# VH-VL binders against q96il0: the designs that were tried, part 243

Target 1, 167 residues: q96il0
Amino acid sequence: APERGAERRDTAPSGVSRFCPPRKSCHDWIGPPDKYSNLRPVHFYIPENESPLEQKLRKLRQETQEWNQQFWANQNLTFSKEKEEFIHSRLKTKGLGLRTESGQKATLNAEEMADFYKEFLSKNFQKHMYYNRDWYKRNFAITFFMGKVALERIWNKLKQKQKKRSN
Short names: E, the ipSAE of ESMFold2; O, the ipSAE of OpenDDE; V2, 0.75 times the mean of E and O plus 0.25 times the DockQ between their complexes.

## First folded at step 8 (VH-VL)

Design U6 (framework fv_ebronucimab; at its last look DockQ between E and O 0.01; V2 from the best seeds 0.00; counts 0 for: pae E 9.9 > 2, placed apart)
Fold by ESMFold2, look of step 8:
Structure U6 (fold): chain C 167 residues (1-167), chain A 120 residues (1-120), chain B 111 residues (1-111)
Amino acid sequence: as target 1 above (167 residues)
Amino acid sequence: EVQLVESGGGLVQPGRSLRLSCAASGFTFSEYAMNWVRQAPGKGLEWVSYISGFSGDTSYADSVQGRFTISRDNGKNSLYLQMNSLRAEDTALYFCAKGTELSRYYFDLWGQGTMVTVSS
Amino acid sequence: QSELTQPRSVSGSPGQSVTISCTGTSSDVGGYKYVSWYQQHPGKAPKLLISRVSNRPSGVPDRFSGSKSGNTASLTISGLQAEDEADYYCSSYTSKSTYVVFGTGTDVTVL
């Protein structure tokens, strides 16, 4: 699970918070969460001798990441906008201001906010169902190509063993 | 052959409506997100809206939110843009653009566009 | 409305290399998000030149290359030819307000 907002004061350097990819990495690696989607991006390694099948798999994974990042960034933005609009509307109906005496944004209590959360989930239920279907479709495709790449690598390993024995 | 062909542009008065169409051929239309992108005379490109393949999820630029409606008919391989309450600022060449099968961020196939002119 | 800044024009002689910048923010170009480039000849539709910062679709000459550093993406045209005279647009996605944003556009002139 991603760790969010668990950092303490800057007593020690945080390499994850100031991400700097290694220059000569030969592996995929995981960056810090994107500010808006809250998803950790994968930085994909491109091998010197990448087969066409390996390239197809990498492009599919890259495209799936782009799709997923954008979906959640947009959903998070929509959630924030609609939450503030809901709070504003309910405060106005109650005859209250948008700010407290201290200047902080006025909020609703948990019982009042429950209406918002229920409405948001209901309104977005179909959108999230279609997202889940597309997510599974993409992950099925990725798994399929992962299997094909694994088989290709096994065959190449067997061919190399046969070549060594013939020499 | 793989192509996108827009139609439905023309000269209209402010406050009127216009419906653009985009006919797709040569690919499985229902699996791809589709977009409208416009270009005002002498200006740059501006994304207008998109619609997902099977799910029908839509999104709109702030400049057209509430006035334009994107839709698709997967049975007819067609994309539509209903433009209501047209303004002079909507005058542009409107392009239909295809995303890739698994990505919506960039457009690998474009139509030649249909011109919309909004003037009194 | 546009979040990505490009120079208005760039020029070069045939055979020269030219570079077009595309400057955004940490929410688009500067993050771990991808940038695309389009070429548009007068009276024609845009054509995808570069996707995912540096990926060249089939049919695009290898003299076109892309890169990114910080909040700035770059398109480089090496060995400039007369047919490269066109408008060039970068694009990126942003999580702040819209699905896709385009750059302001750059007119490339071959002298």
Scores: ipSAE 0.006, ipTM 0.556, lowest interface PAE 9.9, mean pLDDT 80
Fold by OpenDDE, look of step 8:
Structure U6 (fold): chain C 167 residues (1-167), chain A 120 residues (1-120), chain B 111 residues (1-111)
Amino acid sequence: as target 1 above (167 residues)
Amino acid sequence: EVQLVESGGGLVQPGRSLRLSCAASGFTFSEYAMNWVRQAPGKGLEWVSYISGFSGDTSYADSVQGRFTISRDNGKNSLYLQMNSLRAEDTALYFCAKGTELSRYYFDLWGQGTMVTVSS
Amino acid sequence: QSELTQPRSVSGSPGQSVTISCTGTSSDVGGYKYVSWYQQHPGKAPKLLISRVSNRPSGVPDRFSGSKSGNTASLTISGLQAEDEADYYCSSYTSKSTYVVFGTGTDVTVL
């Protein structure tokens, strides 16, 4: 069996957003849009006295963010690559170069591009369906843990108030 | 100055591999399709391979299909031809040739060529 | 392989006009739309003379002209000069494969 050369999946370099929030910040920070995914990364605050439940929530949020960043980075890369290939192949078939006779970048018309978009969406429909499903599952889990953390915080505040009244 | 400079030619035995390079200068390399064209001694021109400026789309003559690989590095303004399983019939002067902005099918800039000799 | 056929040689006296034909044998009529012509002096790289059948790039003398009728493209050199002694190649592409093809070449001699 001929070893199918591993197509080096051009893994979108995980551009670690060099945005470091101020060390004294007690809040989550939103970074600039990632150049590959176009999603704004969130830098999650880590409390000094983070509860196990808070830590679990934070980890789940972080994992979900990373998953989402990777998905869209890859999707955008695939889209850009396929779009470029489509344009090039269409120009090639027409016998056209990369520029028009007027010196402008050769482009396809809106009708031709509409065919590309339809085809692209059709090819990726199932992928998008799975993404949406998993997105809802992850966000539901996050919301559930947010509720638990909120309840834990209320309970801890009530216990502290009772202890202060008893002393 | 707008120029193409081929290198990497030489004497090789049949079945061996050779890699040719073409250095481009004086124009926006990534905006043009590039080609390899060869000329056997005392013979006519033969188109060998094409690569697009940006998409990486490639094509090859039937005579070299499956043996040769064209590639480019736009960051280095360089064109390459990896030649594997070389045959005596591959003996030729190899030119890199630049496509025009208007069409890929004619070449407005040529290098001086690099000679490849395949002999036992 | 679709070949573009050229006469092996053409000769003329200084000041005369010579014409080189380039005939496609392929049924792929669509590829001949982009016929080009190249001049190659001995030991030199080819130079583009004509693109798109009749378009003359800057720096190419007006004595070079291209035309096409049916499946035959023609390069005409008017007022032949000693410096025009060279090999001339037509080129086009095939619509099926989009491969570039060259003609068999024509040796032009100035008598």
Scores: ipSAE 0.017, ipTM 0.588, lowest interface PAE 5.6, mean pLDDT 87
ESMFold2 (binder alone), look of step 8: mean pLDDT 88; pTM 0.926

Design U7 (framework fv_ebronucimab; at its last look DockQ between E and O 0.01; V2 from the best seeds 0.00; counts 0 for: pae E 10.0 > 2, placed apart)
Fold by ESMFold2, look of step 8:
Structure U7 (fold): chain C 167 residues (1-167), chain A 120 residues (1-120), chain B 111 residues (1-111)
Amino acid sequence: as target 1 above (167 residues)
Amino acid sequence: EVQLVESGGGLVQPGRSLRLSCAASGFTFSEYAMNWVRQAPGKGLEWVSYISGWSGDTSYADSVQGRFTISRDNGKNSLYLQMNSLRAEDTALYFCAKGTELSRYYFDLWGQGTMVTVSS
Amino acid sequence: QSELTQPRSVSGSPGQSVTISCTGTSSDVGGYKYVSWYQQHPGKAPKLLISRVSNRPSGVPDRFSGSKSGNTASLTISGLQAEDEADYYCSSYTSKSTYVVFGTGTDVTVL
């Protein structure tokens, strides 16, 4: 939906003056919004004794983040280009310049801009439909592997507890 | 047999056109983003163009924008590059490169390339 | 247009470690962006060596490792061998234009 392409999020507060990943972090954490996608990236913790299944899950999450970041960076770029072209085309049709008499950038009223938004969404409908399908597919896969990791950890605890008591 | 085979290169005069083809085999072509990457003689790699497995999403390097058109035919497992208004600086070995299932941004399968020479 | 900066040449003796740098900007190498590395022997197509900064695809020896700090990614070849003599290219995507960009390339020579 268009909410992802239009809204910004403030940088999360930290105990430092600048965004800087902790060098010895033992947890995932969220960085500031990317300048072009407006999405906040997750910085993943990589433990020294990560199981093969845990590694698969982490890589899947990293790959999904890369895919998502690039999709929205591309859409934001396309949106900006097409919005500017639409405004320029309509201003020229009206015989108006690109700047107002005060020097600021000329724009269109809300009704006229609504036409742009409808056209943009219609043109990109199929692309967003495939994006949503792939997003759900990726997130269901991630959830599946999260469940497998959770079961692996529980089973390992039970196996070690039962080994102690069998002796 | 997983492979990419480029064809359609040759010697052409500046201002003319060529169409490159890339035949894919051994994988489900429609699932993967495809790219063209070129390498001028004795020079480094330069990305040229991308086409998604999704409909309508293409991108081009600034040096070829408006002159080259990437396309694909998923029914024939084929990738194409239509190269119009060729210039001497387009002289290069052109590689077809496959993205991974999840990413268009790194290339895990390459063809051997087809040579395009643009000179008088 | 934009390229990632690599040293033109790096050399080392067999068994030594060499490191190749790949310097970009906050729009490509920096931040969350993933960097890949390719190996190209003379007359051959490039081969993917490292993806996602530090991931080795199956079949790539563990003497190849990748890392990133700030706007610079690094490829390290530990225990240099004669067959490692080749050209190496880094690559990244850029949020500004959604292009894949390659580094300038590094010729690795085994002495």
Scores: ipSAE 0.006, ipTM 0.536, lowest interface PAE 10.0, mean pLDDT 79
Fold by OpenDDE, look of step 8:
Structure U7 (fold): chain C 167 residues (1-167), chain A 120 residues (1-120), chain B 111 residues (1-111)
Amino acid sequence: as target 1 above (167 residues)
Amino acid sequence: EVQLVESGGGLVQPGRSLRLSCAASGFTFSEYAMNWVRQAPGKGLEWVSYISGWSGDTSYADSVQGRFTISRDNGKNSLYLQMNSLRAEDTALYFCAKGTELSRYYFDLWGQGTMVTVSS
Amino acid sequence: QSELTQPRSVSGSPGQSVTISCTGTSSDVGGYKYVSWYQQHPGKAPKLLISRVSNRPSGVPDRFSGSKSGNTASLTISGLQAEDEADYYCSSYTSKSTYVVFGTGTDVTVL
């Protein structure tokens, strides 16, 4: 009896964007939209003399990006699956096939789909509210650290100018 | 006749496993989402698990997450609930419930239930 | 955990109208937009009465009606009959740990 292979649950792969920026780049790079989240990943530049504060900012940005990628990848996957199920069930209820006579995937009209969208949004409302809250918190923290890094850089430039004037 | 018939309930000790079955008839089983809902003696209804008829996606209540596994065999018109690491709080009448063609969240057909008793 | 709260019991005389409320907790803002209702007689399986707040399936008497205002859904039984004596459960969606939640249930007694 052939061992029915365990259908690997397509967990949205933690798709490390295979986009590798050029090695000599001194800038952040924006990759193409991720196929699951539809978000463009950012490859953060790592300075040779990265300060502890700059490192903390970079890590916070990276963690926030990964959080966003994971959230939207999962959300989009859930949406797509539930949408397909809705369409399938509704077409069957209407006595329609999954394909048109032309072989195209059968679709529902905008009015029929409006019910799905309303239910889906209602079901996911709290999840989106939490996401938005956390999004603001993370971005506020990032902005705060950006300000700190900016101040550190100004201070370091001033110290260097003073040292050059004293020699 | 359109019906659901649950089976596999019984008395079990804590930590043991039990497998429930639900036999569907009178409708195209593969076209509908299926659910398990339980009712503890003298208590209300509690949703336990869902499985899609189309995508095979599953979900679980937090109370059973990691312990229970819902599955289906569309060729046999059968729904299953594998229950592992059973606890006293899992004692309930377990219903098989069919989703509607309009929504998987409304249950238009229920079985009579099968009783699961978890006791030392 | 998101809970739908129902009154423990409601009673009425034959021919009267009774209303059962189902209120979502404040922590689940927007989570209870669509509500369904089930009737359960003693020792019987639940029966779907209302879907999508007010949609009545075929075979359900017109004396059963559903409505919603804010976070509170209501099931009204008009012209109460002896056979309406049962437990009633509301149900709705949740975006948290479970997809479906049930209300605490209401025992309807016909006096």
Scores: ipSAE 0.019, ipTM 0.673, lowest interface PAE 4.6, mean pLDDT 87
ESMFold2 (binder alone), look of step 8: mean pLDDT 88; pTM 0.924

Design U8 (framework fv_ebronucimab; at its last look DockQ between E and O 0.01; V2 from the best seeds 0.00; counts 0 for: pae E 14.7 > 2, placed apart)
Fold by OpenDDE, look of step 8:
Structure U8 (fold): chain C 167 residues (1-167), chain A 120 residues (1-120), chain B 111 residues (1-111)
Amino acid sequence: as target 1 above (167 residues)
Amino acid sequence: EVQLVESGGGLVQPGRSLRLSCAASGFTFSEYHMNWVRQAPGKGLEWVSYISGYSGDTSYADSVQGRFTISRDNGKNSLYLQMNSLRAEDTALYFCAKGTELSRYYFDLWGQGTMVTVSS
Amino acid sequence: QSELTQPRSVSGSPGQSVTISCTGTSSDVGGYKYVSWYQQHPGKAPKLLISRVSNRPSGVPDRFSGSKSGNTASLTISGLQAEDEADYYCSSYTSKSTYVVFGTGTDVTVL
């Protein structure tokens, strides 16, 4: 029985951006663009006295970021693969090799590639619509929790002022 | 208007480094292959380096291989040439040249060039 | 690097036709599919005249034509005008490398 070579699904390695912000930073840090998603990851600051509400906001932001990173990493991989298949198919249809006489990878011109982009966008339109919908839902939730955290911080500041006036 | 504008040229001593920049405008910069071509005073054209618009693949002339680095920032519509270990023979007018939509081998747009002089 | 060889200078009278040759070595034969021609006026950037041996980009006058025979590409300027006085460079891609190569250049003078 011929051993079916396990197609190593190039699972986009969750390339944890090795960018570690300085340990003493009290701010969120923006890393370099991810090589797969091309999105800049944010390293969220964790306060020493993080409230449960602040923690929930941070987790929601983190999950939303990971969701975005995964979506675009997969989308870019799919795009690259389909683009290559399109080029190869078109070259074959034209009776052209995959390499030029100079040994370079044969490519299609911008006009020919315009058809690919149009088809790709059309094919992925629904996926993009769902992404946009979910993006808005997540960002509305984040904004809502940002408002709650802001109110909590105001309330805590008022309580501290009252305690200082009573002593 | 479609244009390329080179900058960063100047007088430098041998062994020093210089970075050239080329600002692109009037076209979708990321969709085109870019090149550096130089012309020594009173001499012909010499191809220096290429960078792909898509893959980021690079190529260099033997005369500059290992010393020069071509790069691009598509977000800034900018092409760069980092020149290290400069030599007197690197003295030239450096042109930024755009590939066509049909081929990387034809340059349909050129900048006015930036002069690099390497002298002791 | 192998260079494409051009005549150093070519001259003609207004209204005449002049031809500039561009000859590669045997090692460059595979690159002639990608022959291009550039015009450069003094103190100016080069301008693409011909691509793919004989293709004229938009805005290039029809008096400029390109051809190839064997290992020699040719640029013909018909109806030579005073404005055609310039340096002309052929360019191609070598079979040995992924390098673009330019010809030695030809100075065209209008007499």
Scores: ipSAE 0.017, ipTM 0.562, lowest interface PAE 7.2, mean pLDDT 87
Fold by ESMFold2, look of step 8:
Structure U8 (fold): chain C 167 residues (1-167), chain A 120 residues (1-120), chain B 111 residues (1-111)
Amino acid sequence: as target 1 above (167 residues)
Amino acid sequence: EVQLVESGGGLVQPGRSLRLSCAASGFTFSEYHMNWVRQAPGKGLEWVSYISGYSGDTSYADSVQGRFTISRDNGKNSLYLQMNSLRAEDTALYFCAKGTELSRYYFDLWGQGTMVTVSS
Amino acid sequence: QSELTQPRSVSGSPGQSVTISCTGTSSDVGGYKYVSWYQQHPGKAPKLLISRVSNRPSGVPDRFSGSKSGNTASLTISGLQAEDEADYYCSSYTSKSTYVVFGTGTDVTVL
């Protein structure tokens, strides 16, 4: 694009993306960040007169949230585990312990840690590409069902108008 | 200490009803999706039913739809399966299974099961 | 309901590797779908062994590994040990109204 694709950048990995619920339900709300994924879950309201199509849309959104929460929780654990393993292996080759004499975890300098970050990004590139593909597929499906719900509501309004016109 | 304990199984005649219970301990029950999974003698695993930790939404295998009802009581840390119109084909060991906080699709904690036998 | 196809049995000697396949379709194993594996010893409840295709929960030995290619998921047990003798089930989910489907099961025998 001739300008920056800000919307595409909002789909970047590392837990930046979240769902914004439609403003249809008066009781949907956003909970506190999950400890593992660092994403705020949406708690969806279930109205009593929900149509089958509206239910399918809500379930698709709930399933997408669960998938997204699971992905980022797992990525955060993988990042933390691989970071500690990298630090451990480098300290071992230097003959240093995992903790300083004060009991704090030993660390590597910024130059050494830069190698880890580059390796982690490279190793996880394909996984994040599959995540982005699936994220777009899910959002396309959600948008499609939002359109179907909108059409359903229009058709119900038209049927109600025709019902009123018939005596 | 973290465990699921099923109860309520037994011998029952076809067409009758039975209610299974699953007591949860050692974790915050209300945060997790819960499931029932069964295994007929000498057979493989069959998923039976699910109930959401968030919404209370339920889902059922086709073989039990309309006859079984899953429910939960978060105040008692308990999961239930009401089984109506029981058939011989419902004979199985019934497991209570916990989903993870993040997924309804994988079961990381199982009970030892309660046996249901449907026979004349 | 639908089942995922697994070999009925596999066997290996101690220290060898065995691989269990789990074959489905693009609707349950392929694409973005996650597959899990369970181990069940006789008279015991199933135990989660692998989640999300290749993730090993804490407490599961590193000799267990999972992978997926196309519509087939695989569980590999390297360095086979006597306690690995058990039934193994894969599991997935589908776009059908049924949320979880299990494989037919594989009996692993250690010779």
Scores: ipSAE 0.000, ipTM 0.491, lowest interface PAE 14.7, mean pLDDT 78
ESMFold2 (binder alone), look of step 8: mean pLDDT 90; pTM 0.934

Design U9 (framework fv_ebronucimab; at its last look DockQ between E and O 0.08; V2 from the best seeds 0.00; counts 0 for: pae O 12.2 > 2, placed apart)
Fold by ESMFold2, look of step 8:
Structure U9 (fold): chain C 167 residues (1-167), chain A 120 residues (1-120), chain B 111 residues (1-111)
Amino acid sequence: as target 1 above (167 residues)
Amino acid sequence: EVQLVESGGGLVQPGRSLRLSCAASGFTFSEYYMNWVRQAPGKGLEWVSYISGYSGDTSYADSVQGRFTISRDNGKNSLYLQMNSLRAEDTALYFCAKGTELSRYYFDLWGQGTMVTVSS
Amino acid sequence: QSELTQPRSVSGSPGQSVTISCTGTSSDVGGYKYVSWYQQHPGKAPKLLISRVSNRPSGVPDRFSGSKSGNTASLTISGLQAEDEADYYCSSYTSKSTYVVFGTGTDVTVL
């Protein structure tokens, strides 16, 4: 599962370790990979003077990350479960146990597994198409709000310049 | 041992305040979303509030917004719920519940709860 | 009250299967939303039975299974045992909200 859903990331805020959340970080930072989704979560910074628009952007990014994490965690678990069920079914059809005589977990070769991969991709094709559509919709919305925040910040800087020049 | 232990419940009169505590042990407390969930006597579960492990981001059920404040002290592995302007309908068993790093919406570890009774 | 609808009670004999429904909308149960299930015995804290619609945490008996179709999630208890007599709650969230919602709860009775 490739990392998706994050358009802007700092890899390590203020020199703090990736695995140690910063106590006073002024930046977003990236945590360790989630066990289920295999995606690294972004931990979002909340500034002291966060505007309502900045808050909406942060919440949208958080919601999108959660949606993305949930999708891939579910897909990874489904993939793992269905893979084991497929192997189990094919081993039973061949009259074999789940373990070899040496105690190693019995498995199928790549050619035998090709049927599983083809079946899984076909079964989940529509789900992945809806995921891609929703991914683009969410990222378009995030980009739109990023633009609004950028304009808000420029406007605030212009107001500050105007006040200083009028003194 | 991995556990959550709530305390601070009791009998209080309407309009008064009460502060609940939840002591966490056996896991890295600061990494996880923490929640309060309550259950009125003979009723179902009602989510009350969460707080994130990192940013301190919070959210509240509409029924308690503006009256309750969730907080945490990661140095003491403790979660708190400050309950102001208590009402009779706040009478419930209050559970501390641990979310996961990624999903703040389901709870894989629960405390035994602390009872809050609001009556004259 | 909760936004997710569950039957008030279901019952079954030992060894039978029972299914508990959890009905919401596309904004809380449908689509990509995760649904979780909790078991609560009288006087005890809730226990997570099912996460992410159908994932069974370690230590939960394999007779518990979850599924979802449309706007309805289901918990199935196959091979009902006396110890399964308890209250069961589903939970999820509203898609355009940060709120967590629980189902109304279902009392499972083993006859």
Scores: ipSAE 0.006, ipTM 0.553, lowest interface PAE 11.2, mean pLDDT 80
Fold by OpenDDE, look of step 8:
Structure U9 (fold): chain C 167 residues (1-167), chain A 120 residues (1-120), chain B 111 residues (1-111)
Amino acid sequence: as target 1 above (167 residues)
Amino acid sequence: EVQLVESGGGLVQPGRSLRLSCAASGFTFSEYYMNWVRQAPGKGLEWVSYISGYSGDTSYADSVQGRFTISRDNGKNSLYLQMNSLRAEDTALYFCAKGTELSRYYFDLWGQGTMVTVSS
Amino acid sequence: QSELTQPRSVSGSPGQSVTISCTGTSSDVGGYKYVSWYQQHPGKAPKLLISRVSNRPSGVPDRFSGSKSGNTASLTISGLQAEDEADYYCSSYTSKSTYVVFGTGTDVTVL
């Protein structure tokens, strides 16, 4: 009985890049590109005296980052899979094997691949539209909270200056 | 088999709290947006809340904002809805509904629902 | 009040085609681009029929089709069958108070 090869469920790796910034860092760190999303993760600094507003901004940035990482990791995986299936299907239709006589992976020409890209973009157009809309919404919210945090910091600095003048 | 099973519904008085649960099986629960949708007796569908699989971000309908809390335990493949300050208008069949890994705008899997009745 | 309006009921004879409309009334112009349709039999959970205006999931019969023109989405049931007697709901995205809104629902009867 042929052992049914366990279909490796390509589990979208939940692996946020294990990039750990130095413990003594007082700023945000940008990690290397994630192998699945190709997005560079940001490790957000947490101040000792983080205000509730700063915390809210940080969390919103983190959530938005994770959302982006997930979207692009899954999109890239889907793209790679569908691309491979397309290539295999077209090679088969041509009566060609998956490998050349030299043992290299058989590929399609640029014109044939252009059809794949057009089809893929067409198929995923709506998905990208959802993404873009949510992206703008999230970034608008982040920008808004950045403004609030900036104002809070200005106000706190002014209060401290007044207190120093009164003593 | 891919399945969602709701539980925790019942009869409660106004102002009380109730916690709904949804057990997921047959798919990688942690990768999907999960939602609660409700249907009052003889009425249409109403979206209640969603929670992201990865980011854990949440959203609520205005009708439940500040009273309901959606949460999940990916280790237990479970979705929850904590309902506080319940009102008569919250009386409905509550469905657990699965989104996609990338989309929260449609639901490809539904549970059978759990009935919540809020009455004096 | 629902932001998506559907006819209360639609009826047809077996083998006929029926169309259910879903009209958006919200100023959220972008949301209606993404319409989904659900079928709900009495005492059952909703079932996804159409996503993203016209995408039919696996296992949904070809007689179900979705379209959209302007702010009105349509579900067409061709070759109406007795088992198609159910409530039908459209849904769409909104950027306002909720991320998903449902239509008012349409009762489809087979005569």
Scores: ipSAE 0.000, ipTM 0.541, lowest interface PAE 12.2, mean pLDDT 85
ESMFold2 (binder alone), look of step 8: mean pLDDT 89; pTM 0.924

